# Ledger of designs, part 3: VH-VL binders against Probable molybdenum cofactor guanylyltransferase (mobA)

Target 1, 202 residues: Probable molybdenum cofactor guanylyltransferase (mobA), of Natronomonas pharaonis (q3irt2)
Amino acid sequence: MGERTGVIVAGGQSTRMGDVDKTVVDVAGVPLVRRVANRLLAVVDHLVVNCRRDQQERLAAALEGLSPTFAVDEVPDRGPTAGIMTGLSTVETPYAAVVAADMPYLDPELLEYLFERADSHDAAVPRPEEWFEPLHAVYRPEPMAEACAEALEAADARIITPLSSLDHIVIERDAIVEHGSLRSFESVDTPEDLERARERLS

## First folded at step 3 (VH-VL; framework fv_belrestotug)

Design s17 (from b08 with light chain S94Y)
Fold by ESMFold2-Fast, scan of step 3:
Structure s17 (fold): chain C 202 residues (1-202), chain A 120 residues (1-120), chain B 108 residues (1-108)
Amino acid sequence: as target 1 above (202 residues)
Amino acid sequence: QVQLVQSGAEVKKPGASVKVSCKASGYSFTSYYMHWVRQAPGQGLEWMGVINPSGGYTSYAQKFQGRVTLTRDTSTSTVYMELSSLRSEDTAVYYCARGGKYQLLYFDYWGQGTTVTVSS
Amino acid sequence: EIVLTQSPGTLSLSPGERATLSCRASQSVSSTYLAWYQQKPGQAPRLLIYGASSRATGIPDRFSGSGSGTDFTLTISRLEPEDFAVYYCQQYGYSPKTFGGGTKVEIK
């Protein structure tokens, strides 16, 4: 496979963490988003960070030395579909992994497997339980960004809408377990999750 | 107002390359994808490929993969379509068309077309 | 690739009549990703309908689109002299973007 890009979607609000931007919260000496980026960069060549404009300086500080390209959302609160669209629109490689900024256990081996499965398709999207994980998937940037833009134009912010228009491969639980850790999908969403992550990663 | 202005007609010999330009104005150049579509005499429309002017990322129809190259120059808001190893079957009108990225996936504005004739 | 089949190939009608143009997809296409274009001789195509049923800016209300799944229709309720042209359907939900073969609407 040729060069790869990783897109971190960081523009969401952190309602369960109060008004704190959880993407830059310290997890055992390393900001949350830095842990995600470090794991992602084990399998990709280029880093794109989708974020709100008010986050850009904080994220640049947290990611110092990694040379991220920022893909800033100019319209706030349009959800992950808009973040994926904005991030993928700056990608220059045939495939990109799209991950959430709050997944500190992101498994590089699972991401490698997703890149392999996405080859010759528009997307490889995991389904570890009942829901698809679109913020832990590999996409062809152009088809996915276009599908997301169309869903937003139709005022349908559901991420399943763009996925349904793509030639996507579903990676079921059994394949995930054989090629990586289910912890890869675990996010830090609450203060309890943060304390658990600090204990595990210390 | 949005305008897409293409370069003039070209006459080429078989085996040559042609490079057609499409200059955009009236909108944010990097906010929309630019597609290329051709039409052989008396025939229908055939999609060739697309470029994201922001990063320069391209995607091509399989039929043209290896022969077509799409590029852009952000300083002049211009996209280019280069088609190599020309054959008589490549005689067609070539269009650029704006579509996709931030809001629109359909082709809302088209260039006037560039006629490329391949003859010995 | 998704193949779009348009029928009829040629539709011969008089001004004032209704034109009904069909576009059938080889596999299901969300209505959200279907467009119709009009092309007159010597001109670039012009967007008429997007999202199967949404009229583009400046397009007269005599043009309407409908359909879902694999079957889509463009209707021109009362043909005007300027409506005699070739019409193409297009899907833009999947790469490669594909067009139908066109339907020529001509004067009887």
Scores: ipSAE 0.005, ipTM 0.457, lowest interface PAE 16.2, mean pLDDT 86

Design s18 (from b08 with light chain S95Y)
Fold by ESMFold2-Fast, scan of step 3:
Structure s18 (fold): chain C 202 residues (1-202), chain A 120 residues (1-120), chain B 108 residues (1-108)
Amino acid sequence: as target 1 above (202 residues)
Amino acid sequence: QVQLVQSGAEVKKPGASVKVSCKASGYSFTSYYMHWVRQAPGQGLEWMGVINPSGGYTSYAQKFQGRVTLTRDTSTSTVYMELSSLRSEDTAVYYCARGGKYQLLYFDYWGQGTTVTVSS
Amino acid sequence: EIVLTQSPGTLSLSPGERATLSCRASQSVSSTYLAWYQQKPGQAPRLLIYGASSRATGIPDRFSGSGSGTDFTLTISRLEPEDFAVYYCQQYGSYPKTFGGGTKVEIK
C-alpha cells in the first residue's frame, strides 16, 4: 500500500532536436513531456522531474497543474546516470519509477507490473531484448542513487553499471508482452518520429 | 533529412579484412541503433549485427561471431563494420540500417549499400 | 532463431491485379514485431509495413499487411508498374533479427 513516485529524466542531450528542447514540443496539442507525465501519473502519486536549470521554467509551464517537484542538475550534461541519481535523491517513497521524457507511448499497465515485481528487491529492470532499459524501470531510491554516485566517482558513466551492485529483478520480453506493450519503450528522437507521434496520438 | 552514406566498393583477397563505414546525418546519432545486413548476389537479406552508438554495445548473429566487429565514432556520426578472414562466400552488398533506441524497432532508413568482392 | 518462410518464391502478375504474399514463422511472432520491405534491383530495401499492419510514412493505401501468430500476409490490392520488386518479411521481436527468403513480384 505504499505511495509511489515517478521520476522523468529530461535533462540529457537526447532531449535536444538541434536547438529545440523536444520535451516541450507539441504532440497533437499536448507537450511531449506532459504525455509521459499523464501516463506515469496513472500509476504514481508524486511526480519528480530531473532537468537542467535552463529547462525548469518551460517544463513548469508544460506540466502546469501537475505539481511536479524539480530535481535540477547543478552540473549539466553528466549523462543519464547523474540524472537518475539527482532525481532519486529527492524521492521519499519506498519505490520510484524512472522514465525518459521522450516516451509518449508509456504503458501504465507495464509500469504497474514493474512496481509489483520490484517488491522486496532493489530494482525491477526490463530487458525486452539484450539490453536493459534503466530509463523505464522501478527502483528503491536510496540504493540506486548511491550505486549511481559510486559509478560516477569511478568515472564509469555507463547507465547500466549501478545495476551490478543491486538486488535487481530482470523482466524478460515474454513477461513484458504478457503484461504490457513493447511500444512502451518507443521514444521520439527525430522530426520524423515527432510527425509519426502526432499522427498516432491525434 | 535522415541520410546514411556508406563507403565505396571494395575488392579483397581471401583471408583479408574489410572495414565499411556508414555516416549518419539528419538526426541525433546516439538516439538510434545501427544494424548491418548483407545480401549475396541473387540472394536474400541476412542480418549480421547491431551497435548502440551511445554506449558502443554490440550484438552479433552467431554465424559472424568472432569475425565481425562493429564500432562507432560519435564525433563524426559514423558506424564501422569490420569483417575479418574473408572468404569467397562473403562477396555481397553490405547495408547499414537505422533501428530503434534501446528498443525492438523496424529498420526505417537504409544506407545505399557497399559492394564487397572477395576474389583471388 | 526464428525462421521465416515466404511463398510463393515468384509471383507473375499484370498491372491492375491483386498480389497476395505469404510469410510463415517457425514459431509464434507477435504481430507488433513483423515488418515488410520492398527492394528494387540495384537499390536498398524500403520499409513498407511494420507491426504487421501499419503502413510506413509515404506508403500508398494499396499496400496492406495482416496476420498474427505464425501466419502473415502482405497484400497489394492493384499492382502499379512501380510495384514489381522483391518483397521481404522480417521479424524484429527476437535476436538474431531474421528475414524471409523473399517473394519476387514480376511482370507476366
Scores: ipSAE 0.000, ipTM 0.433, lowest interface PAE 16.0, mean pLDDT 86

Design s19 (from b08 with light chain S31R R55L)
Fold by ESMFold2-Fast, scan of step 3:
Structure s19 (fold): chain C 202 residues (1-202), chain A 120 residues (1-120), chain B 108 residues (1-108)
Amino acid sequence: as target 1 above (202 residues)
Amino acid sequence: QVQLVQSGAEVKKPGASVKVSCKASGYSFTSYYMHWVRQAPGQGLEWMGVINPSGGYTSYAQKFQGRVTLTRDTSTSTVYMELSSLRSEDTAVYYCARGGKYQLLYFDYWGQGTTVTVSS
Amino acid sequence: EIVLTQSPGTLSLSPGERATLSCRASQSVSRTYLAWYQQKPGQAPRLLIYGASSLATGIPDRFSGSGSGTDFTLTISRLEPEDFAVYYCQQYGSSPKTFGGGTKVEIK
């Protein structure tokens, strides 16, 4: 494949943890989002960070040295579908991986496999359990951004709506286990998750 | 080339359980969902549930929750539908149906059907 | 759940005539995720149309589907003897997947 982009979706309507934005909380000496970015950059050439305007300065500090391109959400409270749309709208490469800012165990081997499977399709989206993981997937930027835009205009926020209209490959649990770690999908959502991550990554 | 072959007819007493099989061939078994649909004599089609053969994920219609169990064996490309606590109104033809390509969920191929009769 | 109502319940026509079958949903069907199936006595249903208007593989061009939102139509432009059967609509836009009650197309 040619050049690749990685998009980190950090904008969401993120929950603060202990009065600090969780995307920049320290995890054993490294900010959460930087752990994601470091792992993502093992397989991509360009970094895009989707975020809210109020997060941009904190994220720039956490990602210092990585030269991220920021894709700022101008309209608040639209959820991750809007973040995917905004992030992918800045991408110039044929394919981009889209990942969440709170997945510190992101597996580069699994991402490599998703890029391989996405070739000649609009998307490769993993389904480790019953739900799709749209914030851990590889997309053709233009078709996916457009599908997300149409879903948002129709007030249909369900990710199945844009995915089912695309030429997509579903990566099921058995293939995921064969080519990577299920921990790749593990997110830090609670103070308990954070403490676990600090112990694992120290 | 795609084929779904179901097990033969069953006659059961009220209160018994029945287990129907559906063997798939001619495609990648784990790439498609498998649904179960039944039809009582002279009546319409009723969706019962779905299984993702890859991860074993299942979802059941509320009416059958607690009585139906869907399972699969990836080594034989076979799905199973088990219905317990049988009643006379469970007399029907039971179909397995493939859920489209990549989870588009329309039913593009159907098994031939298995007649289950619950009497007395 | 989305309830699908098919009308008429029975449609009596002669070979060569046009058949028009209706399927109405109690709620809007997402992205026209509606299919039509044909069932002949003693046989499994057969997919005719998916996505409201896309013809399934191997199905003759005399079958066509249309509609969106809550109102959908299956049309058979010129009935052949083998087309006398029961037809079911089905939505797959939301869970649970639901079917209409069927329309029987019978010889007049």
Scores: ipSAE 0.000, ipTM 0.434, lowest interface PAE 16.6, mean pLDDT 85

Design s2 (from b08 with heavy chain L104F)
Fold by ESMFold2-Fast, scan of step 3:
Structure s2 (fold): chain C 202 residues (1-202), chain A 120 residues (1-120), chain B 108 residues (1-108)
Amino acid sequence: as target 1 above (202 residues)
Amino acid sequence: QVQLVQSGAEVKKPGASVKVSCKASGYSFTSYYMHWVRQAPGQGLEWMGVINPSGGYTSYAQKFQGRVTLTRDTSTSTVYMELSSLRSEDTAVYYCARGGKYQFLYFDYWGQGTTVTVSS
Amino acid sequence: EIVLTQSPGTLSLSPGERATLSCRASQSVSSTYLAWYQQKPGQAPRLLIYGASSRATGIPDRFSGSGSGTDFTLTISRLEPEDFAVYYCQQYGSSPKTFGGGTKVEIK
């Protein structure tokens, strides 16, 4: 344990919000990504933002005062495996939380639990329903970044591939509910999600 | 200055194995992948495989799977390419080339090449 | 495996002329992962262009790259004597890494 880093993966594009970069969309006076960063910083010491180069200026403005380190994807839109790899490659702490930029209800209590469960393992990855939540997990940076790099080199961008090669523990639904809120995994993907978030966070 | 220096020319008989070395200097050895590319006389460039010098992970082109083995020695910053069951069509110049690890990169530095001749 | 097809196989030109070299991919390649190399007899390949259009350090401005999707082009605006060589395109975004068959630019 010791110092902790939080990595926000912000490089994806959302077609459901039109041409708008949803990471900087206003949610009741605060940009979406800043809500994520504020919640993440309740449990981590350092902030890394993985993003496309064209997003960097907007994200720096939205995160003003938080001193983020930017981990820029030279090649955009390679999926979450590449984003996780790029973000984690800049981390210097023993463990890092990796979260998506569109989860404004991130539960710091659940993140704290994931850090505790990851101790002595390469990863703690939640599985609230059928699929893993790799953009809401805690990783040892070097093993995970290496596994992601190797999976991409093998032309296998599926996130399950690097996870399968690591000493990872799965956090199932019942443990999640006991230690935090399932709403932690709720993302803003549609205009309806955005309206709901504005109502809840106003 | 980044430099990749390869071992000298080899002459082998069919069925033998050859091991070519590539010594890196001027950069952090484990921060970049090392690729191997060959070129038969009068032919084009053919990618053989890659090694991650940090963990030793390797990935090979299907054509060479089972015959090529990439290894490294971090104490000497050297990568090795071993090709077994040599045939006359393996006669080629073999190059090591530096590539990216976390950001897939073009091959920015190349070794000078090692000529391997397979003849009876 | 992404197959890269270069055309023409041989391009015969005089110094001062414009050379246009084509590279066609069997499936879409991100321009960020396309490179061009120059090779002279007895030498290792030399990086010219990366990311389809970015010139490598020390490469003269007469060399330019363009293209996206499946069609990429290397242009040499005014051939110098030292430019007569073989040129290869390469994709480095997926494994296996693949090269085109090469275009030989020879003096007329």
Scores: ipSAE 0.007, ipTM 0.568, lowest interface PAE 8.4, mean pLDDT 88

Design s20 (from b08 with light chain S30Y)
Fold by ESMFold2-Fast, scan of step 3:
Structure s20 (fold): chain C 202 residues (1-202), chain A 120 residues (1-120), chain B 108 residues (1-108)
Amino acid sequence: as target 1 above (202 residues)
Amino acid sequence: QVQLVQSGAEVKKPGASVKVSCKASGYSFTSYYMHWVRQAPGQGLEWMGVINPSGGYTSYAQKFQGRVTLTRDTSTSTVYMELSSLRSEDTAVYYCARGGKYQLLYFDYWGQGTTVTVSS
Amino acid sequence: EIVLTQSPGTLSLSPGERATLSCRASQSVYSTYLAWYQQKPGQAPRLLIYGASSRATGIPDRFSGSGSGTDFTLTISRLEPEDFAVYYCQQYGSSPKTFGGGTKVEIK
């Protein structure tokens, strides 16, 4: 009881910043993915990193000392639904948080709240604005991985497809603001975002 | 020299419980998952569940949910499979199998098997 | 759950011949997370192939695996006397982990 896993989805095209793998980009002395991992590990006991094979050596170096388990995508660039499936397929705790590798302001208090709300459901997925945040959510690993596999087989890569088949609860903006920071969802996507993160986290 | 050594054959009456052990040696016990697979006479392999020896957390096949309990003792590097409310259909050879390397899900080493016979 | 169908159920061959065993999945197996096991009477299964095509440690090169998606094949290029056994495919890309019904390779 009470053991939790955190899955960082680090593979896919969104982790590229031009020709650079942004997951290992330095943010005020600490790699981007390590900032995410440090915040995630405030709430979880085990770390799984979903990634492309070409990233594994760099990610192992960036996460040295944190004992990550790697869940490698054999077929790269199949989108976040595939990354979530691969990551969750190796998880054996009752619940796992799934987060993106580019969210350096990840709020442990909000993640704690998501674990609480997911209890007795297949998923707790935030909806801070119009869009669901499936890479900032808590899932029962087996039901979610199976739903993702089924959606991919149907050639439907939209994350809403597996979510709609599960007993999921939506965490709306008002609840998010009450229990955490909206900044938790802020990602580093541009060089301007990177400079801002370096200033904020130095 | 990885070895998984299981307890001996059991004969049980319908409605009883059975507890089979699997003692691991030759590797870091908490670094690999342990699965349980059974095989009825003349039939194929059926996955029952898995335990993470490090945290003790378990996942079971839906068919066995509520009847199977997987536990471990890290001091003796032993995993246990307890199956309750036994029926004649539970007559099978029960295997423990290591979950590959690290957190991998294929079964690279198997125990020798424990025959459980449920007969009135 | 993903259902794995193995064919043929029985394959009768002589030593030195090539054996080709089929495993078909009811749904696509993610990332070729498919394994093959060999089982002899009275013995536990033995891992032969994982990841559809990677040979396990100590497995002779006459054993090879191939395939992706829903169609997978185990090939034994030149049957040796010790290769007559039952072979099972198993997917581990989705829970629950599921096995095929087996193919018995027997002496003609």
Scores: ipSAE 0.000, ipTM 0.445, lowest interface PAE 16.5, mean pLDDT 86

Design s21 (from b08 with light chain T32Y)
Fold by ESMFold2-Fast, scan of step 3:
Structure s21 (fold): chain C 202 residues (1-202), chain A 120 residues (1-120), chain B 108 residues (1-108)
Amino acid sequence: as target 1 above (202 residues)
Amino acid sequence: QVQLVQSGAEVKKPGASVKVSCKASGYSFTSYYMHWVRQAPGQGLEWMGVINPSGGYTSYAQKFQGRVTLTRDTSTSTVYMELSSLRSEDTAVYYCARGGKYQLLYFDYWGQGTTVTVSS
Amino acid sequence: EIVLTQSPGTLSLSPGERATLSCRASQSVSSYYLAWYQQKPGQAPRLLIYGASSRATGIPDRFSGSGSGTDFTLTISRLEPEDFAVYYCQQYGSSPKTFGGGTKVEIK
């Protein structure tokens, strides 16, 4: 009902793609991050992009016309917990979806469902298999940003650690399948993933 | 303008406790962490711990674990550092210092310091 | 804990001279987590440099920081009388946060 923000966490390095910034690689005519942003903007009103300072110009070009607010990491390579913290610290809406920049099949219907389930809680976090997907979740910005800051202060950079201090609900596989596509969680991590995405999205 | 104003000097006997206050003004109190640092006469700076004034989360240096307690009162924008079981080696100037919450954890503003003297 | 060693312990220099202060870490410290503070007698420390090389607001341009890994340097290009002070380096990337032992700059 209220306004929503979507946060794309784009500051991570890709080990399997070398020194290439995968967020701006072309996927069938559209940069990877723009595919994520287009799908995210189907369900949110505002776009925040968390990134390294060296990425900002490239990401601004890739997202031309979408009016992103950039949440730049002052220190690079602190991991996704720091990216979530920086991104959410700029959010002024009651809830925000946090997604990774490398998920080109992001399902807007599933995101709508996560916003519904997050209502009156600090977070709605999917668990499609054994692991939580904290970079595909809906959060109350301030509680999550604070939990991330505290985890980083404790030298615990694991992206699941902040969840233990929050009133969160877990969205299990059966609910995910009922309300969206498991493909929503599929990321582009390897050159093989990139070729598959180019074939699927052409 | 940011100001951190600390309570006045204390003289304590060994075994006593001391509670030092640090009143913040000129910024959003819950948007920054507050650190405590001490300095013995003629010595360097020693970090004691940090508090997040928003949720009250605390983290302490191991050597002070069990003796130091950091608290805050959001209604008065004040943080407190209580050190128990005082020894002569605890004679020092105690500082509060503001750190970043979502930024680098450097200390951008410092209180004026509170001298604590532990003597028999 | 990360130990920071500052050298020299004391620098005696005339006004107008260049001061170079060293800070060495017992293990690698990201430059993003290295700060320098100035402390004058009877006063609280004042932030000079953060992130190894970024000058804090209001700090004169004669102060500069550099370094990476285990070796960091604070440079004062042209000493002024008000620069008489003790200077401390600090790492804030690991708990506990630690400071160097300090370098005292004596003008004269």
Scores: ipSAE 0.067, ipTM 0.654, lowest interface PAE 6.4, mean pLDDT 89

Design s22 (from b08 with heavy chain S59Y)
Fold by ESMFold2-Fast, scan of step 3:
Structure s22 (fold): chain C 202 residues (1-202), chain A 120 residues (1-120), chain B 108 residues (1-108)
Amino acid sequence: as target 1 above (202 residues)
Amino acid sequence: QVQLVQSGAEVKKPGASVKVSCKASGYSFTSYYMHWVRQAPGQGLEWMGVINPSGGYTYYAQKFQGRVTLTRDTSTSTVYMELSSLRSEDTAVYYCARGGKYQLLYFDYWGQGTTVTVSS
Amino acid sequence: EIVLTQSPGTLSLSPGERATLSCRASQSVSSTYLAWYQQKPGQAPRLLIYGASSRATGIPDRFSGSGSGTDFTLTISRLEPEDFAVYYCQQYGSSPKTFGGGTKVEIK
């Protein structure tokens, strides 16, 4: 047992929807990032938000009352590997869940299962379809942050690269379905996704 | 050339444990997963589990959880499969097989197999 | 777990004939994560096909794989004497990794 941290990776170009920062877009009365944070906080004790400097004020407003610790990217747009590194470097708990800011159906039961499976390992990373979901995983903060830093120094920004150096376990589709919802991995990327989320979460 | 060389045949009594080794050569040992697959006489292939040699992480088929332990020694490029509380139905040929990391998880090279016989 | 059903259990053919082996999954399997192996008596299995249709290094072009979803096929266009063996399909897309029961291709 022990305290847990949740890290939301909200920085990067993928959070831009045209001229709009999608992390603070309204989804049935609640900002997108707050829906993620509310679900994440069902299973963690501390909240860290990795973001660009230009996002910090609006994210603070969206997350008012949740006491987030901000982990600001000093160099913007270096991708999710840099965001994970920055976010995890502020974590003081033995394990942290790392999630993307655009997953409003984040399943707390699945996250609980990932924490259980990560015990005694550096990471538990789901593979619901063809690709790993490193922005929906549980990590030991220091080993993962160091692996990310090493990958960035080698000019390899691929998010999968730090995983290959870690003592990680893969959570395959069958285990995911048994312990949670595949919808946990569904992100809001398009206006059509946003309207679907508004209908589902009303 | 990539080679996986397994330890020799074992004869064990019911209730005993067996530890089979698989020594890898010809490639970067920590760059590929190592899987264990068994085959009972006249039967098909059954996946038992996998180890990541880089960190030593393991993932086991539920049927073997609690009885199988996979370990590795990076200094000798060797993986080990230990199966405890042996029963007669554990009589099989046990194979190690190399699987790529991530999206490349098919078994491209196999050890020669180790016959484990459980008899009184 | 995903159950893979291979049919027929035994296929009796002569050298020079075409062999068609079926593998059906109890639930959808991405073609990216479907492999075929050949096993001869007293030997370890040998990878033939991965990703449903990609031939492994050194595998002759008479071996081909196809299929998607729940229905996969291994075809041997013209059987050679060394092709009489047991063939297993395998999915590696979900936990646990599972194999089909095998199809024995035997000489008639």
Scores: ipSAE 0.005, ipTM 0.443, lowest interface PAE 15.2, mean pLDDT 85

Design s23 (from b08 with heavy chain S59K, light chain R24G)
Fold by ESMFold2-Fast, scan of step 3:
Structure s23 (fold): chain C 202 residues (1-202), chain A 120 residues (1-120), chain B 108 residues (1-108)
Amino acid sequence: as target 1 above (202 residues)
Amino acid sequence: QVQLVQSGAEVKKPGASVKVSCKASGYSFTSYYMHWVRQAPGQGLEWMGVINPSGGYTKYAQKFQGRVTLTRDTSTSTVYMELSSLRSEDTAVYYCARGGKYQLLYFDYWGQGTTVTVSS
Amino acid sequence: EIVLTQSPGTLSLSPGERATLSCGASQSVSSTYLAWYQQKPGQAPRLLIYGASSRATGIPDRFSGSGSGTDFTLTISRLEPEDFAVYYCQQYGSSPKTFGGGTKVEIK
C-alpha cells in the first residue's frame, strides 16, 4: 500500500473521570493520547487528531513534536460517528487507521495486518468477540466518511451503522490472535483502568 | 442480490433424522452468522441456533441441544441443519436466516423455508 | 429467557388508518437489540426494523419503530393493502433469541 494516515478520535467526554480530560492524563510519565499516537505512528505516515475545540491546545502540547493535523468538531458531543466523519474528511491517503484516544496497548503489528487485509476493500474491521471494533479499524476515508454523514442525517448515530453500506472484511478472533494482541482493544475508561495502565506501562 | 436457497420439503417418520440445506449467494459467506428458526403450523417463530461460518462456532437453544447439529461447507457456501429423533411436534417450516452484517444477530435475509412433516 | 408479549393479538383496520402494535418484554432489552418482522401467508418473514427504530433497506417510511426498556412500538402511519400481515417483534441481545407471539393486522 502507499502512504497511510492514522486518525485518533479524541473528542468524547470523560464522564467517568469527572472533569479530567482523560486523553491528556499521565500514564507512567506519558500522556494517554501520546501513547496511542506513538504506537500508531509505528505503522502510519500522517497523524490526524479528531477533537473538540476546547481540547486542541492541550492535545497539541501532549503531542508536541509529532506534527498532528487537527480535525476539530464544529458541533461538539455528537458521538464517535461524527468524530470518525470529521477525522476521515481531512485524510488524503488511500487508507487510514481509526483508533480511540484511550487505547494505550494499541498493537502496531495488528494495525499492520489490518492495513494488509483492507487492500481492495472499503474497510477491515476486527471482531475479537461478538462485537465489531470500529474505533480500531482501517478504512478507505471517502466511503466511510460519506457513510457516517448519511447515518447522522438519518439520526442513527451508532458507529456500527455506517459500515452497512461498505465492502468490508471481518478480522475474526483467530486471525487477531495469530497477528497481534487482544489487549490492543483494551481502553482506559475508569480510574481503575488508569491505575492498571500505570502499573503495566511503568 | 443476497439469496438464501433451501432444500425441498421432507416427510419423515417419528424417530428419523432430517438434514436441511441453505445455500447462500451474493455476499461474503464467512462474514455473517447464519441462524435457524422454525414455525409450527399456525404458530409463531422459534429460534433453534446459530453458526458462524468463518470459525464454525455454534450455539443452540437449550430445547434443541443434543438433537440439532449445525454445520457449514465453505466451498459451496452452504449451511446445514440436522434434527434427529423427530417427533410429531417437530412438524414445522424451517428457515435459515442471515445474522446481519454489522449489528450482529438481527435477521436481514431469510431462506424461503423448508416444510418438514413428521407423521406415522 | 426473555419473553416478548405482543398486543393486541389481532388488529382490524381499514386501508388509510394508522396501526400501532405493542411489544412488551419480561425484562429490559437494549433498544439496539430489538427488531420487527412482517410475514404474509406462505412466505418467509421480512425484516422491517432493527435496533428498535432503524428501517431496513427498502422499507417504506410509513413504518417506524420506537421504544426502550420493556416497551416497544411498531407504527404504520397509513395502512396500504399490502401491509395486512402478521408482525413479530424479536430480541437478539441475549440467547436464546426470542420472538413475540405476533400481531395479525387484518382488513376490517
Scores: ipSAE 0.000, ipTM 0.433, lowest interface PAE 15.8, mean pLDDT 86

